Miniprotein binders against q9vhn3. Designs and how they scored, part 23

Target 1, 154 residues: q9vhn3
Amino acid sequence: MDPDDDLVLENEAEEIERLQLPEELKKPIDPEEEDERVARIEFNCSGCEMHEMVHYFGRKPPFALGVIYPEDNYVMRDPFQPPPPRWQSKPEYYIAMGTKCSICSKTVCKDPGCSFYYTASFCLPCGKEELKNWPPEAQARIRKQMSVSQGRQT
Below, E stands for the ipSAE of ESMFold2; O stands for the ipSAE of OpenDDE; V2 stands for 0.75 times the mean of E and O plus 0.25 times the DockQ between their complexes.

## First folded at step 22 (miniprotein)

Design Y6 (at its last look DockQ between E and O 0.34; V2 from the best seeds 0.65)
Fold by ESMFold2, look of step 22:
Structure Y6 (fold): chain B 154 residues (1-154), chain A 102 residues (1-102)
Amino acid sequence: as target 1 above (154 residues)
Amino acid sequence: DPSETVIVIIVGDDPEELEEALEEIVEEAERLGAEVIIRKEDGRIIVLVRNMDEEDAERIAELAEELAEELGVEVVVVIVEGLSEQEAFMLAFELLEELEEE
């Protein structure tokens, strides 16, 4: 005997909620503080061949005590240097590897051949389009910066 | 390729005055389109303002010195070229050690 209540579910109206993914789900998740020493975040620069595993993505890397970036950064610990004791004021050795372009969200490294910073970080394609909207003196400086791209000019 | 960096070290006993100095520097740096990286500790703040030409860097340095007088905080400001973020922080800590040895 399995009587069905002839009762229409009040939520059968197919109420469609607009899906909006939280920022926490759009970024690598660090489920445990002990895992901060393991480089489990994939960093692939869209502008070059750089591919690294890094330790943190965000504005306030926990192993760089007190440091605040203006944007989320992919940050890697120095793999050969232990972290300082928590009471020590000197920073741990680390490298901010790159960011996401503020327009297209592609990942880019800090190399001037891949990205630059003016008001925000931009990959070169997006930055070249945005450059046209900036003050002329800023345009000139950034264009010069782009012409002198990549490290070591020899 | 060298990147222009202004290193501003702000030291003081009053956290509200430190924060006010920081906010003014950040506001001006953002107006110039510069990248601002901050490190906060008790009684001191290190600010790296990066990606500026010389004229804008001098503007930030002048502002920092004016704020020191107005807010009663101690400021050390240095303009450097060709340093990475890590090298700039290392220099800032050397300068801070020299300041604290007084």
Scores: ipSAE 0.746, ipTM 0.894, lowest interface PAE 0.7, mean pLDDT 78
Fold by OpenDDE base, look of step 22:
Structure Y6 (fold): chain B 154 residues (1-154), chain A 102 residues (1-102)
Amino acid sequence: as target 1 above (154 residues)
Amino acid sequence: DPSETVIVIIVGDDPEELEEALEEIVEEAERLGAEVIIRKEDGRIIVLVRNMDEEDAERIAELAEELAEELGVEVVVVIVEGLSEQEAFMLAFELLEELEEE
């Protein structure tokens, strides 16, 4: 049992959960800001049992300063941290949970066991079929990524 | 093999130069089929190029360095493995802070 296996967070959401500040450190949020901080968008991964409420779906989350995604992403903000001022180079506490498969439009998380990206996001079933149409180099890369993700689920 | 992420930080006073540098990086990344996540601010752009192999990551890094010389922008490039988007941005901000302190 290599000690490195225990540090593999199953997904980015678990990593953020660990980084979440204790509820006791919640500064009173302005009531007007409280409503914007409530996650109202349901995120359900079609590939796994991941279910979360998120704050945004789109390419440009307003709470992530100047962040632009190539595709619409389900994005969760850290409920405990106000966004830093735009002039401050501070990390923003948010997570992109997932996207929609570019072929079947099913929601998938960004876990390698649920999706991969090549020119667009794919669920594994659609991606496996589409992979056959890609250049050999791309196929090799994606197959490597899929093999690693399957090895961790075991 | 964990997917490679290239962190590119582009700094400059001319927005046109920054945008040109960004465009070239995006075009190459798209050609490679990589996921590009961009964070734009005034005078600086952070680009995460993700889901690549090592060879493609090196190509992006080399391109970014060439663009710095050609366009007169300041570029910091780091190739990292196995980072989440959040971790990559955190690292980018650390690097940016270091750059701004020099």
Scores: ipSAE 0.773, ipTM 0.924, lowest interface PAE 0.4, mean pLDDT 85
ESMFold2 (binder alone), look of step 22: mean pLDDT 81; pTM 0.781

## First folded at step 23 (miniprotein)

Design Z0 (at its last look DockQ between E and O 0.56; V2 from the best seeds 0.74)
Fold by ESMFold2, look of step 23:
Structure Z0 (fold): chain B 154 residues (1-154), chain A 102 residues (1-102)
Amino acid sequence: as target 1 above (154 residues)
Amino acid sequence: DPSETVIVIIVGDDPEELEEALEEIVEEAERLGAEVIIRKVDGRIIVLVRNLDEEDAERIAELAEELAEELGVEVVVKIVEGLSEQEAFRLAWELLEELEEE
């Protein structure tokens, strides 16, 4: 029956855990971690022609150390800046591309001609309908922001 | 009228004081409908409160300064216009560096 213990130690991740292997013997970087470094998530703005491949969708992008968004964001590593060395604590550069509309779930970029934020992110069509339910002061503020994004002075 | 971002940097020795200050700022910012992006690194908290008009931005800044005195945390506040999220965080790091040098 002892062969089961030996086989488990030789063939199971459970046995590795019990042995408390040194950091130096850890397997190469987990493929899932390496996959997160590759821009595999398609981002296509429903409000314009923007289309990009990004690295992350969620509230806490691992390469944007310590960042917490109020809603899921499409985030990419900054292609123009190398990541900092791991031994330095400075944050990696990144770009937040956009979100999903809180009503229709369509993907929208951060451009004010495509989306805006009030309590949540909205594509312009859904936001214009939802705007009617907001306090008058908020309505005025958001309408003014949308008017400026259309290129008209206010 | 461009939208404004309030950069709030919170530093202190007591994590409960830091979290309390953060919660109060986030609560008011959410009441105003603002987008709140938080960054916590090495015991330091940076908050970006985005898409405000000038009056609401000043209200957040005043709240942050009042909380600094009330809770005994150190706060740096800066209101900016026309900066991206990333530009705002970069400026926040520069402000934090100045604070820690002093």
Scores: ipSAE 0.787, ipTM 0.914, lowest interface PAE 0.5, mean pLDDT 80
Fold by OpenDDE base, look of step 23:
Structure Z0 (fold): chain B 154 residues (1-154), chain A 102 residues (1-102)
Amino acid sequence: as target 1 above (154 residues)
Amino acid sequence: DPSETVIVIIVGDDPEELEEALEEIVEEAERLGAEVIIRKVDGRIIVLVRNLDEEDAERIAELAEELAEELGVEVVVKIVEGLSEQEAFRLAWELLEELEEE
């Protein structure tokens, strides 16, 4: 058992400790950034029992990189997605929950049983009234969508 | 959702050509009364045209292909049925990654 083998192991351990990259001090997430991760906007669908807290209401959610909506949307961050590293421009996963009806301003989810889109978002009651003013082709499309959504509630 | 979604990915070196292609797609989609969701990322544009029937989806797809030829932009088009916005964007990202690896 040659005594020389013990000396080589001590030097490797010290070199490994020196090569331990300084713990990148996880820069404290700016308190403002942590605050942006808390959902503070209440979303209540007028058409169903859906109730959620969401992170954003508008056309350009800052956490949904580059996304632009035609109308103001209620948008939630995906709660299961780990925050991307600050240096990675990976788009965060998000969920668009719903919008406001263009006629009555009631909040509605994007479920076909609660709303539809034609030039703008409509709740089903308002949309049924406005449907009469639309081109026949548009009316046929929307009626088809409404019939399928009603068939699933059954 | 029985509605079809057209995914259009526009890639090119000239930002003006990309915006022109986007404008034409948006104008046609608006004429059809479709919901247009745009995502601009790193000089690329992903467009979701939603709430279309099959005929209107084909029309948007054809327009996108014509714009590619006229403007010299690269366009990837995919028609999908029954996808959420999130699912459609996920698919668009996968298609974009495939395009960049070729």
Scores: ipSAE 0.807, ipTM 0.933, lowest interface PAE 0.4, mean pLDDT 86
ESMFold2 (binder alone), look of step 23: mean pLDDT 81; pTM 0.803

Design Z1 (at its last look DockQ between E and O 0.62; V2 from the best seeds 0.75)
Fold by ESMFold2, look of step 23:
Structure Z1 (fold): chain B 154 residues (1-154), chain A 102 residues (1-102)
Amino acid sequence: as target 1 above (154 residues)
Amino acid sequence: DPSEVVIVIIVGDDPEELEEALEEIVEEAERLGAEVIIRKVDGRIIVLVRNLDEEDAERIAELAEELAEELGVEIVVKIVEGLSEQEAFRLAWELLEELEEE
């Protein structure tokens, strides 16, 4: 081994020690990731009594790895499941709570008694008015879904 | 008729063919007014097509089968009733794992 190669290697090691690079490598937790685990977004369904704090509003929740919604959704981490370890790439459990009505912007949960989806999400009041402009087949399908979701009352 | 969920699992080695199959399925599902939820994990694509009746769900399944032949991708399709989004993705993951073990 050449002494020049050893001298260069020793200089590089000493320069690294002077800059305290190991201190930066020993930071154990990414604060941005820990902050994302806190549920800060209030979700109140305008159609029922559901109220929750959720973790995300948007189309691509980072904790629901790879999921892409057609609209912004209120999404929470499943409170009954632990988060997956970072070194595993399997999907985390989550709950998509609801959306905003595409007409009035009121927040509604995914329950068929509060909202339905046809081309976009609608709260029931706006959707009932809007479906009158839809093809008859679409109207019939959505009306049937709403009837089943509300159950029967004899 | 309860609401149908069509689970479409798309696998293959060519990302362009995967995306083409996805785009065709999404276009038809959106034409039918369905909610389309996509999950891309480790080069696999899972599509949930929700809020369809039986006839429209069958149409999506037929399209997926045609795309599998035309594009050389492997597609698994399952039509289910009454599953939540989370339950449907759980089932899709199980189906994908079974497919990859064979």
Scores: ipSAE 0.766, ipTM 0.905, lowest interface PAE 0.5, mean pLDDT 79
Fold by OpenDDE base, look of step 23:
Structure Z1 (fold): chain B 154 residues (1-154), chain A 102 residues (1-102)
Amino acid sequence: as target 1 above (154 residues)
Amino acid sequence: DPSEVVIVIIVGDDPEELEEALEEIVEEAERLGAEVIIRKVDGRIIVLVRNLDEEDAERIAELAEELAEELGVEIVVKIVEGLSEQEAFRLAWELLEELEEE
């Protein structure tokens, strides 16, 4: 057991310790950024029992990189997605929960049993009344949607 | 079922051509009364056109193909049924990655 083998191993261990990049001090997540991760906006669908806390209400959710909605949406961050590293422009996963009815301003989820979209979002009661003013082709499309959604509630 | 979703991916070197293509797609979708969700990422545009029937979805797809030829942009179009917004964007990203690897 030649004594020279022990000296080489000690130098490699010290060199590995020096090459350990300083633990990048996890910059404390700006308390403002941590605060943005807490869902503070109440979402309550007027058409069903869906109730959730969401992170954003508007057309351009900051955590949904580059997303632009035609109308203000209630948007929630995906609770199961780890925050991407700040340097990775990977789009965060998100869930668009719903919108406001363009006529009565009641909150509705995007479920076909609660709302539909034609030029804007409508709750089912308001949409049924407005439907009479739309082109026949649009009326036929929305009537099909309503028939399918009512069939799932039985 | 108005469950058709058209995924349109627009790629090109000229931002003005990309915006022109986007504007034309948005105008047609709005004429059809469809919901348009736009995602602009790193000079690329992903467009989701939702609440369409099959005929309207085909019209959007045809328009996108015509715009690709006229403007010299690269456009990938996919018509899918019953996808959520999240699922549609996931699929769009997969298609975009495939396009960039070729």
Scores: ipSAE 0.815, ipTM 0.936, lowest interface PAE 0.4, mean pLDDT 86
ESMFold2 (binder alone), look of step 23: mean pLDDT 80; pTM 0.776

Design Z2 (at its last read DockQ between E and O 0.69; V2 from the best seeds 0.77)
Fold by OpenDDE base, look of step 23:
Structure Z2 (fold): chain B 154 residues (1-154), chain A 102 residues (1-102)
Amino acid sequence: as target 1 above (154 residues)
Amino acid sequence: DPSETVIVIIVGDDPEELEEALEEIVEEAERLGAEVIIRKIDGRIIVLVRNLDERDAERIAELAEELAEELGVEVVVKIVEGLSEQEAFRLAWELLEELEEE
């Protein structure tokens, strides 16, 4: 066991410690950015018992990179996803909870038992009345969706 | 959700051609009364056309393929049933990654 092998290992360990990039001081998350991670918008579906706190209401959620909705949506961050590094263009996972009925402005979730979409979002009561004004093909599609949603509640 | 979703991925070097393709897809989707969710990422466009029946989904898919030929953009189209918005975007991202590795 030649004594010269021990000296080379000690120098490599010191060089590795020196090459340890200084702990990038985790820049204190701007208090404003930390505040953006707290869900502060109340979401209550008028059609079911769903109640959640969400992060955003609008067409372009800032945490959902590049997402554009046709109408204002209630959107929450996925609570299980670590924030992507700012330099990684990885799409953040998010959950679109729901929207407002285009007629009565009541909040509804995206569940087929609570709302449907045709040109805009509707709660079921408003949509059933508006359905009469739509083309027959559209009426058939929406009626099919309503029948499937009612079958799951039994 | 028993409705079908069409995933359209549009890739190309000319941003004007990408926007033109997007506009045509959006116009047709709106005519059909479908929900259109757009995601623009790093010069690529992912479009979810949701709340379609099978016939309308096929129509959107055919349009996307025609636009690819006319505008010289690359288009990936997939019709899926019963997926949430989140699941559809996840699938679209996987398809986009596969396209970039080839």
Scores: ipSAE 0.812, ipTM 0.933, lowest interface PAE 0.4, mean pLDDT 86
Fold by ESMFold2, look of step 23:
Structure Z2 (fold): chain B 154 residues (1-154), chain A 102 residues (1-102)
Amino acid sequence: as target 1 above (154 residues)
Amino acid sequence: DPSETVIVIIVGDDPEELEEALEEIVEEAERLGAEVIIRKIDGRIIVLVRNLDERDAERIAELAEELAEELGVEVVVKIVEGLSEQEAFRLAWELLEELEEE
């Protein structure tokens, strides 16, 4: 009939219907943030059976707000905690899984039966060899640490 | 023996004093061979100094207290045993919240 009346009436009703939904339910999911949640880095400890997919390798994981490591670490978001809303600037929970040995570059978890830290991270085989170069008090301390770990492993 | 972690919380109004305190703690911790993990959030600094024996942990704690006096920064120090990195940061955050509540 009257095309102007039909056009205006349909257009206004459609626009009003689109704008009725709550803003919070309509927030777009940022594709780049959703992709960052996907764990794509394989972590396989050379000293034990631990295997995980993690989110980050480096010294300053962006989701571990403000954290600075002395070495590159394999870091994952805690799978049992939802990320906080970005507008709260709330720290996300995370887990530091392991590092690379400073000598052989093999990946090792943080378990004392697989690695230890003295000046840098070492897998146990490399650390046992490097231990000979350390001050006597450090050698004694680390040998005791490894002895306790071996007792736990056996 | 299990290793200890020293949690050091550094708070103050002057960023240069905060960084100076941090730098001295890191230097001594590195001399001891310790792993140092730093968290800087909202103008506050948390330092975890990890894999220490009891004597070295006390040395770091004493240094942190001396720096608080010398630089006029506020320092909270706690020595813990048997906590993971994440557990230590969670405890540090709770201590910081209690400090600023008061």
Scores: ipSAE 0.792, ipTM 0.918, lowest interface PAE 0.5, mean pLDDT 81
ESMFold2 (binder alone), look of step 23: mean pLDDT 82; pTM 0.818
ESMFold2, look of step 24: ipSAE 0.772; ipTM 0.914
ESMFold2 (binder alone), look of step 24: mean pLDDT 82; pTM 0.817
OpenDDE base, look of step 24: ipSAE 0.812; ipTM 0.933
ESMFold2, look of step 25: ipSAE 0.788; ipTM 0.916
ESMFold2 (binder alone), look of step 25: mean pLDDT 82; pTM 0.817
OpenDDE base, look of step 25: ipSAE 0.812; ipTM 0.933
ESMFold2, fold request of step 26: ipSAE 0.783, 0.781, 0.791; ipTM 0.916, 0.916, 0.916
ESMFold2 (binder alone), fold request of step 26: mean pLDDT 82, 82, 82; pTM 0.820, 0.816, 0.817
OpenDDE base, fold request of step 26: ipSAE 0.792, 0.791, 0.791; ipTM 0.928, 0.928, 0.928
ESMFold2, last read: ipSAE 0.780, 0.774, 0.791; ipTM 0.915, 0.911, 0.918
ESMFold2 (binder alone), last read: mean pLDDT 82, 82, 82; pTM 0.821, 0.816, 0.821
OpenDDE base, last read: ipSAE 0.792, 0.793, 0.788; ipTM 0.928, 0.928, 0.927

Design Z3 (at its last read DockQ between E and O 0.46; V2 from the best seeds 0.70)
Fold by ESMFold2, fold request of step 26:
Structure Z3 (fold): chain B 154 residues (1-154), chain A 102 residues (1-102)
Amino acid sequence: as target 1 above (154 residues)
Amino acid sequence: DPSETVIVIIVGDDPEELEEALKEIVEEAERLGAEVIIRKVDGRIIVLVRNLDEEDAERIAELAEELAEELGVEVVVKIVEGLSEQEAFRLAWELLEELEEE
């Protein structure tokens, strides 16, 4: 073989590598990251019209770095804002959509007209019944909160 | 949401002190019925104590300041109303950036 033949082979491999780089840069690099960005969990609020596909249900959503919830939450990536780079100290945007009522297990969004939190999350019907068992100061606070939210529904 | 949120940022060199401060805040917040959302990143702890009235929010803030002195951790506390969880974390991040620029 001619030494120049070997050098030509090296150029062919390098040229092929160069031609493929733009396509690699266009596609997601990490299949696991691409899969995590697809919303596959159905969220349907039992108290209103909200219906969405979300990315996660649980207490520690991986794309909300370091976040720990007291209850399982339906969480989605914010579809209208790109994630910031990690080194900029700004966390990725996300939305906590809702939870399950601690009594009836129906899915409810965070809207005060659909749910509220005292010791746990409650849909309004279950929360109104459980409220009777709470300390008097808590009852007064929660009744005031529910009165404001009902006014917003009228 | 007309409820109050207490933002508590806890910073320090000793993980045991950080966890003890966190534990005490969470225990009192849970006693008050509050929703507690924790964020731990790079050795910093941010706690959102949500759905409090003004009196209880002040109690949590006062506890956090007392714990900072008792445990030797640095604490930044801010009481806000009308912010979403995400808005509260964004504000907390701004406060943390200001603390670290000092």
Scores: ipSAE 0.782, ipTM 0.914, lowest interface PAE 0.5, mean pLDDT 80
Fold by OpenDDE base, look of step 24:
Structure Z3 (fold): chain B 154 residues (1-154), chain A 102 residues (1-102)
Amino acid sequence: as target 1 above (154 residues)
Amino acid sequence: DPSETVIVIIVGDDPEELEEALKEIVEEAERLGAEVIIRKVDGRIIVLVRNLDEEDAERIAELAEELAEELGVEVVVKIVEGLSEQEAFRLAWELLEELEEE
């Protein structure tokens, strides 16, 4: 019964206790800050089956560090990114999901199969109608964009 | 052909010159009907001009280079194809970090 085995066990137990960060240093996440991290805005694309909960709808998402959109966007915070420390101005990762069609106000994702942008966002049905009123060069560009999206559905 | 995005990074000591450069880029992009997404961070401006064809992308790039000479701002321009907004901003950030290390 070698006496050396007892000394190793006591040191490991004390080291484990020291590495247990006191539960008290869970700074209560301000319930208001926790509430801001919950996605509460429903996003449903009218063009596809995409359905997501997002964090923001507007031109300047506060978590996207200085991003400014030309029109209101549905924006989701990256759920996998830990909140940056308050002292670090690291850009948060985010995803712009989509917008509203400038004509019919239906929600559409940014997929070329659901919407396109020319001076504003359009759903495909509204955009196809408006396309007739645009300069020929613009029409050609938008038609090219629409053709690429339709080819992936085959 | 996938739509092109022009990444423009504007850096300078005079905020007024930065805003003027931004204004000119936005005006041209709007004339082209392109989507412009702006990111202002600590006196730096990143501009994404999206949904361009090759010709229009080159036009925006040339304008940005001209503005650098005229306004005395530092401009980095990169034309990229097939990138998402997130990917474009990530690339812009990397380019900005490289610029600041020099």
Scores: ipSAE 0.805, ipTM 0.932, lowest interface PAE 0.4, mean pLDDT 86
ESMFold2, look of step 23: ipSAE 0.778; ipTM 0.914
ESMFold2 (binder alone), look of step 23: mean pLDDT 81; pTM 0.798
OpenDDE base, look of step 23: ipSAE 0.803; ipTM 0.931
ESMFold2, look of step 24: ipSAE 0.771; ipTM 0.911
ESMFold2 (binder alone), look of step 24: mean pLDDT 82; pTM 0.807
ESMFold2, fold request of step 26: ipSAE 0.767, 0.776; ipTM 0.908, 0.913
ESMFold2 (binder alone), fold request of step 26: mean pLDDT 81, 82, 81; pTM 0.809, 0.813, 0.808
OpenDDE base, fold request of step 26: ipSAE 0.788, 0.788, 0.789; ipTM 0.927, 0.928, 0.928
ESMFold2, last read: ipSAE 0.754, 0.772, 0.777; ipTM 0.903, 0.910, 0.909
ESMFold2 (binder alone), last read: mean pLDDT 82, 82, 82; pTM 0.810, 0.812, 0.812
OpenDDE base, last read: ipSAE 0.789, 0.788, 0.788; ipTM 0.928, 0.928, 0.928

Design Z4 (at its last look DockQ between E and O 0.45; V2 from the best seeds 0.70)
Fold by OpenDDE base, look of step 23:
Structure Z4 (fold): chain B 154 residues (1-154), chain A 102 residues (1-102)
Amino acid sequence: as target 1 above (154 residues)
Amino acid sequence: DPSETVIVIIVGDDPEELEEALEEIVEEAERLGAEVIIRKVDGRIIVLVRNLDEEDAERIAELAEELAEELGVEVVVKIVEGLSEQRAFRLAWELLEELEEE
């Protein structure tokens, strides 16, 4: 397990922020394309202190070619990747920051300490209540995930 | 994330066979309550099935291999633990490049 594999979503976002080239080094991009590169959507996790500006909220981020989510996601584009030419299917680097809880609609990040997924995304409080209605096997899986995430916060 | 992710890459000449394979994988993943993230690029499909335990990950992998035989599509499957979506897609892309160079 390379130590780099444990990069929490926060570390990936911080790395992207640190690697942000000064605005001065951005080649003059078409003003319309520049406007699309500015993150204008506020993301604030209700479970932790994560706060970021993101580029997209929805199921099909236009800067993540061909990506389809089951639910609306808050998605940040990688600021370092020039937009691939429309004719080149280069993998664009992006970060899916989080979603809304399917029960209470609060914004949550994808960190196991803030949310989990079973048929839909849940914040931990709503998910704990909903868990009682799920099959025993599903309950066991989610409880295991929750226990590991709580152990890492210590 | 202690959960396992199954990376499934589906390649083939018939778009209908690719979509059929995708539908079967999605249906099984939904039955398991897993998060399915799909990426369609240049007639190829990358599927991330996330939030699985080891047993469910193996089940998805087996299904993907069976679909390859039944539908005549090429499938690459990899089970990974603790990867972010971004890293999983990066790995999938690397695997796809390797497949195309052979």
Scores: ipSAE 0.794, ipTM 0.927, lowest interface PAE 0.4, mean pLDDT 85
Fold by ESMFold2, look of step 23:
Structure Z4 (fold): chain B 154 residues (1-154), chain A 102 residues (1-102)
Amino acid sequence: as target 1 above (154 residues)
Amino acid sequence: DPSETVIVIIVGDDPEELEEALEEIVEEAERLGAEVIIRKVDGRIIVLVRNLDEEDAERIAELAEELAEELGVEVVVKIVEGLSEQRAFRLAWELLEELEEE
């Protein structure tokens, strides 16, 4: 680039577009960004037969811009959607598949027959034992939730 | 019966006021044992407070409205049941879009 190009670039809108847009569009894909499109993390629910390959494990999935979970989640993106440009902030499709039980660290999906959340995520065996230590009102609510998901009211 | 989710949308120009409102909501939601999922984008905060019964959901909604008055932030609150996390966020974005287009 020579000095005449700098003079031509005094157009603010054109200059910003040329510096930002071409740079972003022409950059090689960051290897970390490329890895985000590939589902490399194995997710196997210990409470059911669910097995999936997911894209991320953690609290802040980069393809779900701005989302913060209270604990590490196994998260996959919609396999039929390309990742959005980094400047877009509208929602996109993703699925939080599951977590690790806070007591035994076994992987569990979000299905109420496999896990539930009260203060943290629990697999059903650990949660049933821990539930005994909770306020009676919480115990009743969680027991009702578990009974509905197991078809106890049918 | 599915649990309740409280959708709280917090908007304002002062990041300190937004963060204070968020922290108070999170603190109460955690006291109730709820799962709290946050989305922060461009000066907007969406909070999903999940796995509540109706009484606790109303308590969170009431707190959010009180904080809006106390801190001078704009708050939109919606209580829903039977929605997935993704559908709740989509509804939240629709509500936010309506708020900003009005």
Scores: ipSAE 0.766, ipTM 0.905, lowest interface PAE 0.6, mean pLDDT 79
ESMFold2 (binder alone), look of step 23: mean pLDDT 80; pTM 0.792

